# VH-VL binders against q9uxz4, part 1

Every score and structure here is a prediction.

Target 1, 157 residues: q9uxz4
Amino acid sequence: MKRVVSIKRRIYWTKEFDSSHFLELEYESKCRRLHGHTYRVEVEIEGEPNEHGMIFDFNHLSELIKTLDHKVIVSEKWVRYEEGYVLIEKNDKLLKLPRSEVVVIDKPNVTAEYIAEWISERILENAGENVREIRVRVWEDPRSYAEITLTLKPQGS
Positions, changes and structure headers below are counted from each chain's first letter, unless a header gives other numbers; Kabat numbers aren't used for antibody chains.
F, E and O are the ipSAE of ESMFold2-Fast, ESMFold2 and OpenDDE, as the mean of both directions, binder to target and target to binder. V2 is 0.75 times the mean of E and O plus 0.25 times the DockQ between their complexes.
[cut] marks letters that were taken out.

## First folded at step 1 (VH-VL; framework fv_cosibelimab)

Design c1
Fold by ESMFold2-Fast, scan of step 1:
Structure c1 (fold): chain C 157 residues (1-157), chain A 119 residues (1-119), chain B 112 residues (1-112)
Amino acid sequence: as target 1 above (157 residues)
Amino acid sequence: EVQLVQSGAEVKKPGSSVKVSCKASGGTFSSYAISWVRQAPGQGLEWMGVIIPIFGTANYAQKFQGRVTITADESTSTAYMELSSLRSEDTAVYYCARDSGYEYYFDYWGQGTLVTVSS
Amino acid sequence: NFMLTQPHSVSESPGKTVTISCTRSSGSIASNYVQWYQQRPGSAPTTVIYEDNQRPSGVPDRFSGSIDSSSNSASLTISGLKTEDEADYYCQSYDSSNHYVVFGGGTKLTVL
């Protein structure tokens, strides 16, 4: 007799990127100052192979993280836009930077959790119907990370 | 130079399927995503979906999910768009267009394929 | 999804300047890049502006793009109008929240 087995298929990908941010906090903290991190992103995607035998395109992950690398990451709540530039106004800061040097995320703050959530949403927009789960971890330092998991159901349900 | 060449016009009956091809020449086929955009007679442009050829990964506009399938054949540098359960409202010129995936800038367009759905 | 709204038609004489607007219904116009495409009758679209204000090789400097955050609009400006500029013009952006490429409704430019 043959065994009845269920198989979960999962891909894993990781990359580091160097970027700057600052936090909006109700209290005084050095984290409110503009500063840099070497972030590490870990991505796990669970799904079934598509017609070409692939779960997800790793090039999309590489391109996405490349857009974050060597940028200033800011909340959309802190910015206004001018042709070719982003003006960043928050706390005691007023910065004008070329749009090519800034990543504006649609989150209220630039924490590891919100960065992970933003990354997961960008991955989702490139996910096919064969994808069942997207998990993203963002490490700000070697000992701590934030994790976001998106669970997707098959289309047509 | 980069060129996208599409298959010829099709006439289909309601309920059938159509498969349109887009052959890329010049440049690296696998380095770019290919989107499909349609235009009904006298109407504007409507995005249908995208394929990243190197891995065969495709994403679709919600309006077309369940009816559209976009595929790629790396060996022939050709992308395909198949639309099923055709309706009269699907009568349109279908374009393939090259983009980088993340940025959605369409730098080169195919010449278009007219698909007519009539009874 | 947000909508991009363009005027249905604009007309101007040769040698003059015309501006076509593209207004985003919700969210900031500058949150995502705006491209502009030109489509002449019977032809496929071609890019005249990408990433808000960049011109592809071969596009004359008479074509320029801009973003105005106060009106939440992008604009395509064509100076020194020529008869060959007569075409439909489409703006396009990306809705990252709904994972959708958004086109404006198109503007028919008549050069008389």
Scores: ipSAE 0.000, ipTM 0.467, lowest interface PAE 19.5, mean pLDDT 83

Design c16
Fold by ESMFold2-Fast, scan of step 1:
Structure c16 (fold): chain C 157 residues (1-157), chain A 121 residues (1-121), chain B 112 residues (1-112)
Amino acid sequence: as target 1 above (157 residues)
Amino acid sequence: EVQLVQSGAEVKKPGSSVKVSCKASGGTFSKYAISWVRQAPGQGLEWMGVIIPIFGTANYAQKFQGRVTITADESTSTAYMELSSLRSEDTAVYYCARDKYYSGSYYFDYWGQGTLVTVSS
Amino acid sequence: NFMLTQPHSVSESPGKTVTISCTRSSGSIASNYVQWYQQRPGSAPTTVIYEDKQRPSGVPDRFSGSIDSSSNSASLTISGLKTEDEADYYCQSYDSSKHYVVFGGGTKLTVL
């Protein structure tokens, strides 16, 4: 009898964070107004254990999400900088906040989709060559999420 | 060990196009962006554009918009920069560089060896 | 677009300290990270400072970076100058409003 055994290893991590945003939309919507969410982020990482027996260090995920917690998340398209402050100008708003209270993302809007993409890119920065897939879900509320999946190919394959 | 290896020197006529390759090894090709930077003889560094292979997206400096195309082939871990409508002032060494675009710093941690492109009649 | 302005050249004797400035023409220097690259003749650039003040592995602690918001400039400081430090140095940042990379004009460092 012949058997071929293939093992896929995946880790799962989740955490809530509280942050504010607003959306740039062509139509009128309450979402254009500054408002808050208790977001939930879910992360799945597929890979092989490294020499320390880890696919990815959950402490890095905790630190990353901590940077988003209790912040105002804005698009870099809406901001300009002053000494120690970020000026946010969009959708009839002008906000001046200390730089420590703002997260500026390199996306055109602050949707769950772009937040998930931004988070996935930050996780990728900390991933070793043993990582094969990163999946991120961002829930804005209990009923809806956006999901991004990054598939990583080994060098030369 | 991360290494970026570029194609060899090219001599081109005005009005033609050149396509320079940059093969990545030693790291995960899809994890980073690849930027292209040129340097004319005796001049400074000039950014041309970037590609993010995992998304297939490219962004270009305004000066090169419409003349430059940056592509990536993940199966061969190779990025390409094609510059069209060549002029004598395009004579330069062209570098590819691995770009930590994802960190928002645009930090170039590894550079290719450079490819000399000479545009002459 | 903004420009990053560096002195064309600086000179200093071995063992001394030199500082190369990089001044941003519009917008705050502190709004985006600044990197510094060293380029010797015939070679590709190499990084000596990234993200304002961080050193890559293998770069001596004689190299340091700083940001001064009041003069709207970044600085690269090299102490204990050695002849092998002789090179062109480039600062680099990016413009978030236009999503493009900006290099300074470069500074030629002569030692001796």
Scores: ipSAE 0.000, ipTM 0.537, lowest interface PAE 12.7, mean pLDDT 84

Design c17
Fold by ESMFold2-Fast, scan of step 1:
Structure c17 (fold): chain C 157 residues (1-157), chain A 119 residues (1-119), chain B 112 residues (1-112)
Amino acid sequence: as target 1 above (157 residues)
Amino acid sequence: EVQLVQSGAEVKKPGSSVKVSCKASGGTFSKYAISWVRQAPGQGLEWMGVIIPIFGTANYAQKFQGRVTITADESTSTAYMELSSLRSEDTAVYYCATGHYSYGYMDVWGQGTLVTVSS
Amino acid sequence: NFMLTQPHSVSESPGKTVTISCTRSSGSIASNYVQWYQQRPGSAPTTVIYEDKQRPSGVPDRFSGSIDSSSNSASLTISGLKTEDEADYYCQSYDSSKHYVVFGGGTKLTVL
């Protein structure tokens, strides 16, 4: 055929994980209490196939989400480290948990928005020059999600 | 690997401004944080600020707040640091550096730009 | 903002091991990653350790990093010292609550 065709390639991956968090808010809310969610993460990656015909290795996504599963997710603003432990201190809370049971994210709060952003940054670390866009959605419940989109440009011509 | 190439040495008068460029090649510019670090003669490294082009965010050391502006042009893969109200104490080698796009890592460094402020 | 304190200078003989400390003044040293940079006279810094203990490609395994929470310090250890290791060494970390990068004052390593 003599048609000119533009091809856009995108891969999709999803997984649930169970984790707990609390939010730092200026107003009183149940969300300030330590509580859990069954989160769902969705990842879409747009790009060109590499020499092996792959845009991104799904195994990297599986390993990343395993680090969040069955953990307490906290902001690094709230933590101090002791040998083998993390001390979580914010307002009226003081928790001491083994390092292996905590995920510390470099965000000011542990919202779905910041969890999605943190996940997108970890995915970017494993992305090759063939990746053009990373989209991450984090669902806290079946009705709502937060979404982060990272748009990457090729460097130079 | 990523390489950073900075603009050439400058001599400035007190009270003027200087704008130093840092051009990245060999990697995807938007994936990186670009930090600016200066070193006065015989002194240590002093962090000035950072820009994360993919997020459109910049943050500055308190000492330079109000005098420094860091910008990035993704189309040319170039970051800029502009320092205003120059004084003789601003005489230093100015470096750009890039790495993981959280603030904590400077993997690749530019060659440095000497800025001399002469009264 | 916190400070990172290093010894001003350290010296040791060729073939020996030297350790340079980097002590955080407030908050835990383990709260944020620590990087180590090497700077020879007239040159830009280069990374010898990142994320507490990782080595970039091309850095010899004689260089190692560690964290000691009891002293609230990070350490750079250089074994089998060579004359080309003479340089200024800087530790660096990050204050996530203030979004500031912090450098130590630097340590001059002399190999005699």
Scores: ipSAE 0.000, ipTM 0.512, lowest interface PAE 14.3, mean pLDDT 84

Design c4
Fold by ESMFold2-Fast, scan of step 1:
Structure c4 (fold): chain C 157 residues (1-157), chain A 119 residues (1-119), chain B 112 residues (1-112)
Amino acid sequence: as target 1 above (157 residues)
Amino acid sequence: EVQLVQSGAEVKKPGSSVKVSCKASGGTFSSYAISWVRQAPGQGLEWMGVIIPIFGTANYAQKFQGRVTITADESTSTAYMELSSLRSEDTAVYYCARDRGYSYGMDVWGQGTLVTVSS
Amino acid sequence: NFMLTQPHSVSESPGKTVTISCTRSSGSIASNYVQWYQQRPGSAPTTVIYEDNQRPSGVPDRFSGSIDSSSNSASLTISGLKTEDEADYYCQSYDSSNHYVVFGGGTKLTVL
């Protein structure tokens, strides 16, 4: 058997989800129109096993992505709430959708970069002290992705 | 069901350019990328580049940078590959393929277009 | 950035099982999914395996894919070989750093 001196452990998880969005851009583009994507999220988490032998619970990742699936993703900057509904006002759009059909993210736009950042922050909220790094990639199409890496240090080190 | 139909065979002289078309039918054209792959007689598959129609963005293999241009016209659901400064070693069958990326690869291929470069 | 290496040719008798390997030269084979394509003479390639080990509808369960991280290789296994399996087989993956498509050199399968 090979000698073991130190170990770095990493887990990998991936999932697709189908959602629609539109972008606020300074120039004219089809991306300013409401349209759909099959997104792919890739998550890599580096850390040590906790007392249950887990670096991170994959169920938290599954639930998070389920929240985005089959929804209209919008920036909180475009949104007002009415009883049971979300009013979306931006660009040439005025939409009123049931709240259950919308995901509002606390970002200024709904780009792959901001979706990746939003996802990374939600993962961080569920990360224990045993987690050292969180890496999230969001593919808006099959050939391009945005990537966010969070490096975490032990408190008081 | 998506089908890709390519333009017909071409014979070109060295130093000229060729432009091959790839028309998609069925499915949403802009929901996927289109890759171009060539195959010289008796040789393997060689990737040339890809276009992502929703962004109008193209990415090319290093070997073809400066000689290849890939474009897409969403109104006609047609992708194009133009290769310039042709040499005899560019003689090959050129394929377009629907590129679904990392998980799925190329799941629908055009029938291929034979380009012959001779003097 | 990396290369995928396949044997030039493999052969086996009808009814037997054959395995075609695809070895990645740098970086882990597990870093990106591997696809396998079948190409018969005069035809465009068709997918027999995607996402390392998944079969498209219409591909017989005689075709299977696997990954072996210890040898840094992917494998396509075809059991119960039939004459119609005679074809060239290509593995393919993606280089995430540059979004390049990387093909293996191809393996000619002969069923004798």
Scores: ipSAE 0.000, ipTM 0.478, lowest interface PAE 16.1, mean pLDDT 84

